# VH-VL binders against Probable ABC transporter phosphonate/phosphite binding protein PhnD2 (phnD2): the designs that were tried, part 22

Target 1, 264 residues: Probable ABC transporter phosphonate/phosphite binding protein PhnD2 (phnD2), of Prochlorococcus marinus (a3pdp9)
Amino acid sequence: SADPDKLIVALIPDENAATVIQDNQGLKDYLTEAFDKEIELVVTTDYSSMIEAARNDRLDLAYFGPLSYVLAKAVSDIEPFAARIKGGTKTYNSCIIGNTKKGVTSFDDIKGTTFALGDPASTSSRLFPELTLAENGLTKGKDFQGVFLGSHDAVALAVQNGNAQAGGMACPILKSLKKKGVIDPSKVTTIAQSSPIPQYPWTMRSTLSPELKEKIRFTFLDLDSDKVLKPFNADGFASITDSDYDGIRKAGKLLGLDLSKFVK
Short names: E, the ipSAE of ESMFold2; O, the ipSAE of OpenDDE; V2, 0.75 times the mean of E and O plus 0.25 times the DockQ between their complexes.

## First folded at step 7 (VH-VL; framework fv_acimtamig)

Design d1 (from c5 with heavy chain Y106D; at its last look DockQ between E and O 0.02; V2 from the best seeds 0.00; counts 0 for: pae E 16.9 > 2, placed apart)
Fold by OpenDDE, look of step 7:
Structure d1 (fold): chain C 264 residues (1-264), chain A 121 residues (1-121), chain B 106 residues (1-106)
Amino acid sequence: as target 1 above (264 residues)
Amino acid sequence: QVQLVQSGAEVKKPGESLKVSCKASGYTFTRYYMHWVRQAPGQGLEWMGIINPSGGSTSYAQKFQGRVTMTRDTSTSTVYMELSSLRSEDTAVYYCARSPWYTSGDAFDIWGQGTLVTVSS
Amino acid sequence: SYVLTQPSSVSVAPGQTATISCGGHNIGSKRVHWYQQRPGQSPVLVIYYDSDRPSGIPERFSGSNSGNTATLTISGTQAMDEADYYCQVWDSYSYVFGGGTKLTVL
């Protein structure tokens, strides 16, 4: 249906599902009221599953990471329309972290270690960490061993407890985990930060009615509810376009990503 | 003396909920994670979940997702574990254990004495 | 899900060395902890971070971890060492225990 009574709103599993759902309850309630529709939040098992769901036109709204969005856009007709804005910016950074106790506090220390990554389709816990490491002369499989743990919080915890000696993840998530007391700042050292990355895009399926699509855009861009924005750690949502993610496409190519590997 | 003291044994019916408490003493409560582990009669140890020092974040084993809730009260140095929709298979000794991540890593160095919960019709 | 495999039982004579294995895919990249549980008692941490020993644990307890196998070693095994032993790791969002090994001192 172009105007369904229920909207499926998918969220990228960059943290454990419970956290993601909890952080988005405010948004759920807000959208329910704004659209006078049932809102169903969905957290997929992994990034690829979300991409496939989009491909099959099963999602009405979807909140992707930048890389996963690019991958999804390549196989589906989703429309990006908004991203978080904080402090006047629509960007965030990826962080490389190390286990302090293990003495992993520099790029040189990463040699010979197990390096934790999130999802293969993750921007800030795979793409940019690997790029940053490469820029500093470190190659996965040669200088360090990579392991995919599925999510950013898993990366942080693995590094903290020494199961991995280093890792890559979104800086905002790391900050949040520290604030929540999940991660001890004294046990995890930030080795580096990436260049600015475009924020996660909100997308909608193209087959929604024009009227509903406009309503969705307006609702997000006009949104000023603290109940919604506080969990997002955002000042609001700002308009975005597909071209805002061309840099991600370029980065993906540099890393030699194969889209076919993300298709189930 | 560092110790974890749990609430007493309980008998429950299927469909009911249990809530076990674990009171910590002898150490800085807010510096340690708390875990819940259960052990069915004659079976091995099964991890149920973790709650962070502040109580603001939890992670549960997939098996218990939707049925388990862990909470933490800093004022009383007590952690709680609630398990709903009880089944006979939930009959077990339930343990709380701390994870001293700044001393002995993330291992469970202190355990409660255990709480036997029997679920029977 | 990550799986840890332990032998169901190990038997040793007093004074001999007991070895308990814990198998897991690339477990050497993880930190392994070991717990002792005597009948009717709570588990006790005996080894953490592969080979570190908590205060109060006898020196006869040692641990190693490499490749796909972690090992708990008890030298000069005593009658009091008869217990169930569990290995443990952190994996993604959860802790994982091995199935446990019953150590019998003959």
Scores: ipSAE 0.000, ipTM 0.467, lowest interface PAE 16.8, mean pLDDT 92
Fold by ESMFold2, look of step 7:
Structure d1 (fold): chain C 264 residues (1-264), chain A 121 residues (1-121), chain B 106 residues (1-106)
Amino acid sequence: as target 1 above (264 residues)
Amino acid sequence: QVQLVQSGAEVKKPGESLKVSCKASGYTFTRYYMHWVRQAPGQGLEWMGIINPSGGSTSYAQKFQGRVTMTRDTSTSTVYMELSSLRSEDTAVYYCARSPWYTSGDAFDIWGQGTLVTVSS
Amino acid sequence: SYVLTQPSSVSVAPGQTATISCGGHNIGSKRVHWYQQRPGQSPVLVIYYDSDRPSGIPERFSGSNSGNTATLTISGTQAMDEADYYCQVWDSYSYVFGGGTKLTVL
């Protein structure tokens, strides 16, 4: 339906499902009141499952990461409309991290090691870590071995515990894990951070009615509730367009990503 | 019927390892997380860890880090939990339990029947 | 890390209301789940997200959560309600259970 009574809202599983859903309960309540509709939050097992759900028209709203958005847009009738602002910007960074005890503090120390990555369709825990390493002369499969651990928090824990010597993940998530005491700052060294990455887009399926789409867009852009924004780690929302993600398309092409792994 | 069926009771000696299986049926195996929870005799419930069956990623309670390994076989819809370097205090009933991917709360909505593991000299 | 505190036992006469508490620092900001475990059986989810009942759980089971205390309430208690009851939350990437409360119906 173009104006359904219930909106299915998918959230990218960049951390464990409980954390993702809990951080979005305030937003769920806000949208329920604003739209006068039932809001169902869903978190898929992995990024490719979320892309497939979008491809099969199972989602009304979807909060993708940048790369997973680009992949979903290529196979789904969706449009981006808003991204969070944090610290005056609609961007964030990927961090390259190393195990402090094992002395992994520079790019040279990564050679010959196991490097932790998140989901294969992740921007800041896969795409940008591999690009950053390549820009510094380190090729996956040649100079280090990559292991996919599924989520950003899994990457951080593997590096802290020494199960991988280094890894790549979103800098804001690393900061959050340190603040929560999940990651001991003395055990994990930040080696580098990436160029700015466009923020995670909120998207909606294009088949919603024009009236509902306009309401959704303005509801996000006008949101100023601290109850919603603080758990979501945002200062507010700003408008975005599909072309804001052209840099991600270029980056994916540079690494030769195999799209067959993300569409079932 | 949504079911989790676990392997049978085991008797172990200290220093050995155990491996318990949990076979899922009646639902899409890769769309739910699987947890392991144990209960020592006369004691409460203790969470051990979680596995994402789709990607195989795991997270373990700090108490068990380094001793527990969780794996899955998607072709048989089965999750395994292996606990090494057993001690007598590892005597417990071991449960698998699932949680939904699509909603907040990590409630354990379906539990296996439990596997009694006795560690004695 | 995070601790949930339950009374070790609660006794109630048949037909009366049983109240089982689950104490935790700022637990009102968390989502609380409750499980019933009868002797020799697996736990069964009876309340989730503080107050919601799974399909098949009698309406006499209810829950609330505010401040530092979550509460499981069983109205019109029956002999079959005699069991151990556990509260549970998620905190800091860990799944935390309370110590359990034995409900006796005398």
Scores: ipSAE 0.000, ipTM 0.418, lowest interface PAE 16.9, mean pLDDT 88
ESMFold2 (binder alone), look of step 7: mean pLDDT 93; pTM 0.955

Design d2 (from c5 with heavy chain T103Y S104T Y106D; at its last look DockQ between E and O 0.35; V2 from the best seeds 0.00; counts 0 for: pae O 15.7 > 2)
Fold by OpenDDE, look of step 7:
Structure d2 (fold): chain C 264 residues (1-264), chain A 121 residues (1-121), chain B 106 residues (1-106)
Amino acid sequence: as target 1 above (264 residues)
Amino acid sequence: QVQLVQSGAEVKKPGESLKVSCKASGYTFTRYYMHWVRQAPGQGLEWMGIINPSGGSTSYAQKFQGRVTMTRDTSTSTVYMELSSLRSEDTAVYYCARSPWYYTGDAFDIWGQGTLVTVSS
Amino acid sequence: SYVLTQPSSVSVAPGQTATISCGGHNIGSKRVHWYQQRPGQSPVLVIYYDSDRPSGIPERFSGSNSGNTATLTISGTQAMDEADYYCQVWDSYSYVFGGGTKLTVL
């Protein structure tokens, strides 16, 4: 249906599903009222699953990471329309972190370690960490061993606990985890930060009615509810276009990503 | 057949630790969260915590913070729950349960058979 | 902490409709799940996401959620439906169960 009574709103599992759902309850309520529709929040098991869901037109709205969006866009007609704005910017950074106790506090210390990554389709817990490491002369499989743990919080906890000696994750998530007391700042050292990364894009399926699409865009861009924005850690949502993520496409090519690996 | 099989009943003394195992079979182990829930005799269900599919992330109920540790072994499809500094009030049946997070949300769709742990002096 | 309130017990005659409530502040904005626990058995999911039924659960089980109350409804109640029923939600980074309701089939 081009105007369904129920909207499926998908969220990437950049953190554990429970946390993701909790953080988006305000948004759910807000959208329910704004659209006078049932809103179903969905967190997929992994990034690839979300891409596949988009491919099969199972999602009405979807909140992707930059890389996963690019991958999804390659196989679906999703339309980006908004991204979080925080501190006047529509960007965030990826962080490389190390276990302080184990003495992993520099790039050189990463040699010979297990390096924790999130999802293979993750921008800030896979793509940019690997790029940054490569730029600093470190190659996965040669200089360090990579392990995918599925989510950013998993990466942080693994590094903190020493299960991995280093890892890559979104800086905002790291900050949040520290604030929540999940991560002890004294146990995890930030080794590096990436260049600015375009913020996560909100997308909608192309087969929605033009009227509904416009309403969705307006609702997000005009949104100023603290109930929504505080848990979302945003000042608001700002307009974006597909071209805003061309840099991600380029980066993906540099890393030699195979799109077929993300299709189930 | 999808099932969760837990370790057998245990008797413990105050101050000791318990460790219950939950072995999963019949499904892709790494696609589901695992939860631990306990039930004291004649009482209701009490959520203890969650561990993510990779085992790298956990979240515990406030009541058990500092005393509970959840781990999982992908190679054996087994999840463990350890509770330390046991008290008589910890006497309960302990359940493991899985939750799918793809379209089915966080509901616990499969449960273990339960493990009775008795704590007495 | 978030609290879910259930009646301690509900009685129903065979063939009649049983209704079990679960109260919580603005619970209508949450996803409510329901579990059935027969004596000496493990809990079984009977309703998820307020009103959806898992495969294998009879159609006589239904759920609703609005305002401050979620409701589990069992139409045409049978003897086998005698059990404890628990509602559940996610709140403040934790799962919360109701106190449970004992359903007696007279």
Scores: ipSAE 0.000, ipTM 0.468, lowest interface PAE 15.7, mean pLDDT 92
Fold by ESMFold2, look of step 7:
Structure d2 (fold): chain C 264 residues (1-264), chain A 121 residues (1-121), chain B 106 residues (1-106)
Amino acid sequence: as target 1 above (264 residues)
Amino acid sequence: QVQLVQSGAEVKKPGESLKVSCKASGYTFTRYYMHWVRQAPGQGLEWMGIINPSGGSTSYAQKFQGRVTMTRDTSTSTVYMELSSLRSEDTAVYYCARSPWYYTGDAFDIWGQGTLVTVSS
Amino acid sequence: SYVLTQPSSVSVAPGQTATISCGGHNIGSKRVHWYQQRPGQSPVLVIYYDSDRPSGIPERFSGSNSGNTATLTISGTQAMDEADYYCQVWDSYSYVFGGGTKLTVL
């Protein structure tokens, strides 16, 4: 339906799903009031499942990461409309982290180790970590062993606990985990930080009615509720376009990723 | 048709390890989380941990850190829970339980039949 | 760490309304799930996200959550509703169950 009574809203599983759902109850309440519709939050077990859900027209709104958005856009009729802002910017960074007890504090220390990655379709816990390592002379499979752990919090915990010597993840998520006490700052060091990455896009299926799409866009752009923004550590939302993610398309091509392997 | 079938009852001695299996059927195994919950005789439900079967990542309750290991085999749609260094207070019924990726969030919508593990001195 | 408190038992006459409380500090900011466990059986989900009912659960089951108390309500209580009932929340990367309430239908 172009104007359904219920909107299915998917959230990328970049952290534990129960945490993602709980932290987004404020958004659910806000959207329920604004749209006068039932809002159902969905968190899939991995990024590929979310991409497949979008391809099968099961989602009305979807909060993708940049790479997972690019993959979903290639197989789904979706359009991006908003991203959160902080300090006037719609960007974030990927962090390369190391275990302090194992003395992993530089790129040279990563050679011969196990490097934790998030989901294979992740921007800041897969694509940018691999690019950053490659730019510093480290090739996955040759200079280090990459292991996929599914989510950013899993990466951080594996590095803290020494199950991986280093890893890559979103810097904002690392900061949040440290603030919550999930990660002890003395056990995890930051080795490097990426160039700016375009922020996670909110998207909607293009088959929604024009009237509903405009309402969704303006509802996000006018959002200033602390209950919604506090979990995102954000000042608000700003407009985005598909071309904002062309750099992600180029980065995937440069690394030689076969993007078709993420879609069943 | 959605079903979780667990391995049979076990009797163990203190200091040994237990390993319980949970075979899933009737749904796409890698699209749902799996939890383990135990219930000691005359006691309530106690959450032990969660596994994401898509990548195999786990998170354990603090009480069981260092003693519990959860694994999965995607080819047989089976999750395993191993608890080491058993004590008499580990005597319990052990349940696997699924949380769906769609529409119900993190609630445990399907439970296995339970596996009684007795740790006798 | 986070503690959920339930009464150990509740008794009601057939046809009457049973209420089972689940107390927790600021539980109204969390989402509460409820499970029914009949003797010798596995738990069954009866309410999720405070007040939503899974398919196949009778409409006489309802839930609410505000302040420091979540409540499971069973209207028109029947003998087959005799069971243990557990509330559950997510807190600080852990799932926490209440101690359980035995519902007796006289």
Scores: ipSAE 0.006, ipTM 0.531, lowest interface PAE 10.6, mean pLDDT 89
ESMFold2 (binder alone), look of step 7: mean pLDDT 94; pTM 0.959

Design d3 (at its last look DockQ between E and O 0.56; V2 from the best seeds 0.00; counts 0 for: pae O 12.4 > 2)
Fold by OpenDDE, look of step 7:
Structure d3 (fold): chain C 264 residues (1-264), chain A 122 residues (1-122), chain B 106 residues (1-106)
Amino acid sequence: as target 1 above (264 residues)
Amino acid sequence: QVQLVQSGAEVKKPGESLKVSCKASGYTFTRYYMHWVRQAPGQGLEWMGIINPYGGSTSYAQKFQGRVTMTRDTSTSTVYMELSSLRSEDTAVYYCARSPWYYTSGDAFDIWGQGTLVTVSS
Amino acid sequence: SYVLTQPSSVSVAPGQTATISCGGHNIGSKRVHWYQQRPGQSPVLVIYYDSDRPSGIPERFSGSNSGNTATLTISGTQAMDEADYYCQVWDSYSYVFGGGTKLTVL
């Protein structure tokens, strides 16, 4: 249906499902009221599953990471329309972290270690960490061993407890985990930060009615509710276009990403 | 054949810890969440927590927070549940169960282990 | 915490229709799953997403969900259907089970 009574709103599993759902409850309520529709939040098992769901038109709205969006866009007709804005920017950074107790506090210290990554389709817990490491002369499989742990919080926790000696994750998530007391700042050292990365894009399926699509865009861009924005850690949502993520496409090519690996 | 095989029955004393294993076979281990559910004698089912397909991210029921730890080993397709500071009320059959594609409306538990009886007595 | 309420027991004669209710505030807005547990056995999924039936589950099992009540219906009840039945939902970062209903086939 081009105007369904229920909207499926998918969220990328960059943290554990409970956290993701919690952070988006305000949004759920807000959208429910704004659209006078049932809103069903969905958190997929992994990034690839979300991409496949989009491919099969199972999602009405979807909140992707930058890389996963690019991958999804390649196989589905989704339309980006908004991204989180904070501090006047529509960007965030990826962080490389190390276990302090293990003495991993520099790039050189990463040699010979287990490096924790999130999801293979993750921008800030796979793509940019690997790029940054490569730029500093470190190659996965040669200089360090990579392990995918599925989510950013898993990366942080693994590094904190020493199961991994280093890892890559979104800086905002790290900050949040520290604030929540989940991560002890004294146990995890930030080794590096990436260049600015375009924020996560909100997308909608192209087959929604033009009227509904406009309403969705307006609702997100005009959104000023603290109940939504505080848990989301945002000042608002700003307009974006597909071209805003061309840099991600380029980065993906640099790493030689095979899109076929993200299709189940 | 898709199956979950759990470790054998255990007898514990109050204050001790239990650790139950659940070995998966017959399917792609990393595509499913794993849950732990327990059932006290003559009682209903109680959800304990969830661990993601990659073995790092967990979410526990509030009742068990601080006392339960779930882990998984992809290399052996095994999930573990550890419960510390045991008390008599923890006497139950403990089940592992998988759920497939996504959370929020909550996917169903389509495959269950055979259960592990843990008895806590002084 | 979200609470699911089930009757403690339901009795039916062979061949009759058994109905097991699961009450919850606005449960109709949730996805309800049902599990069958025979004595000494592990739970078995019999209905998922309110009304979908897994492969291998007899057609006599059906489900519905609206308002504040989800319902499991077993038509043409057989002796083998005697078991405990549990409803389940996801709510507020956790799964919630009903208290269970013992179905007795007279």
Scores: ipSAE 0.000, ipTM 0.486, lowest interface PAE 12.4, mean pLDDT 91
Fold by ESMFold2, look of step 7:
Structure d3 (fold): chain C 264 residues (1-264), chain A 122 residues (1-122), chain B 106 residues (1-106)
Amino acid sequence: as target 1 above (264 residues)
Amino acid sequence: QVQLVQSGAEVKKPGESLKVSCKASGYTFTRYYMHWVRQAPGQGLEWMGIINPYGGSTSYAQKFQGRVTMTRDTSTSTVYMELSSLRSEDTAVYYCARSPWYYTSGDAFDIWGQGTLVTVSS
Amino acid sequence: SYVLTQPSSVSVAPGQTATISCGGHNIGSKRVHWYQQRPGQSPVLVIYYDSDRPSGIPERFSGSNSGNTATLTISGTQAMDEADYYCQVWDSYSYVFGGGTKLTVL
């Protein structure tokens, strides 16, 4: 229905699913109270499964990454409405990281190595790492071997453990993993950061009733609860539009990626 | 058709390790979570852990943390469960079972393997 | 350490209605799944999300969940329904099963 009693809320699997859900329990409780509805948080195994779920109208709310949003928007009737603010900005960065013990501290040290990537549909653990390497004269398959590990925390762990010599991931996730003690700062070096990337968009399916969509938008934009914001690593939420992600569409085309392979 | 086919029965001694395989067919292996559940003789079902076969990330029941390791091989669509430091109470039928997504309300295990009997005796 | 409590056994005459309870603290706020296990066989999902039936499960299987009790109901019980039945929830990042109920059809 256009005003269902239960909302399915999908979260991008950019980290271990239990961690993703744990960091969003405060939001689940907040939305349950605000909407007087059952809120179900869900995590698919990979980004393309989440895109397919959106295409099949199985999601009411979805927290995509920028590239996965662009892919989902192309095949689904969804609309973006909010992104988190942190440190006065609605942007984040992708980090190129290297194994400290193996001496991987510069772009030149990446030549001839294995480079860890996240999900193929990831912005900051796939698209921007490959773009950054290409801008520095390094072509995947020619100058280094890329390996897809599925998530940002998997990339960080592979670099820390030496299973990959370098990798690409979201800088905020790396910072969080270091603070939690999952990543030892002495074992992982940051080589570079990308230009600013628009923050992960919250989206809703466009077929929800206009009244419900307005309530969803207002509820996120008015949110100031530390119980929600601290685990989400946000200072609040701000409005966004689809055009905020045009730079992501351009980046995908410039790198020549076949973006259609992420949709079945 | 969708099926999960497990490795055959094993006999082990205390202190050894076991490793059970679970081969998936008839569906896209990386689009479903895989679980391991065991059942001691005459007893109920006990959840051991979950693996995302796409990236290999895992979460284990607290009881088994430190003794269980789950891995996968995407080229053969196979999940492995290894349980170390075996003791007689680990005698059980070990099942693999799949679920489609990770839900906060939990999801059901819709397809189960045939089970692998592991007997731990001196 | 969430606990689900089931009776050890339930007996019913053929054609009558069997009910199998699954008790848990505030289980009504959770979603309950039910499995049937015949001797020597793997479990089979018969009810999920409290009351939904997978394809191929007869309509005589139904479920409900409220307060501290979830219930599996089998109407028109048949000899082939004789099996062990387990309820299951998710709690605290774990999947928890009840102890199982042996349904006898006599």
Scores: ipSAE 0.572, ipTM 0.836, lowest interface PAE 2.2, mean pLDDT 92
ESMFold2 (binder alone), look of step 7: mean pLDDT 93; pTM 0.955

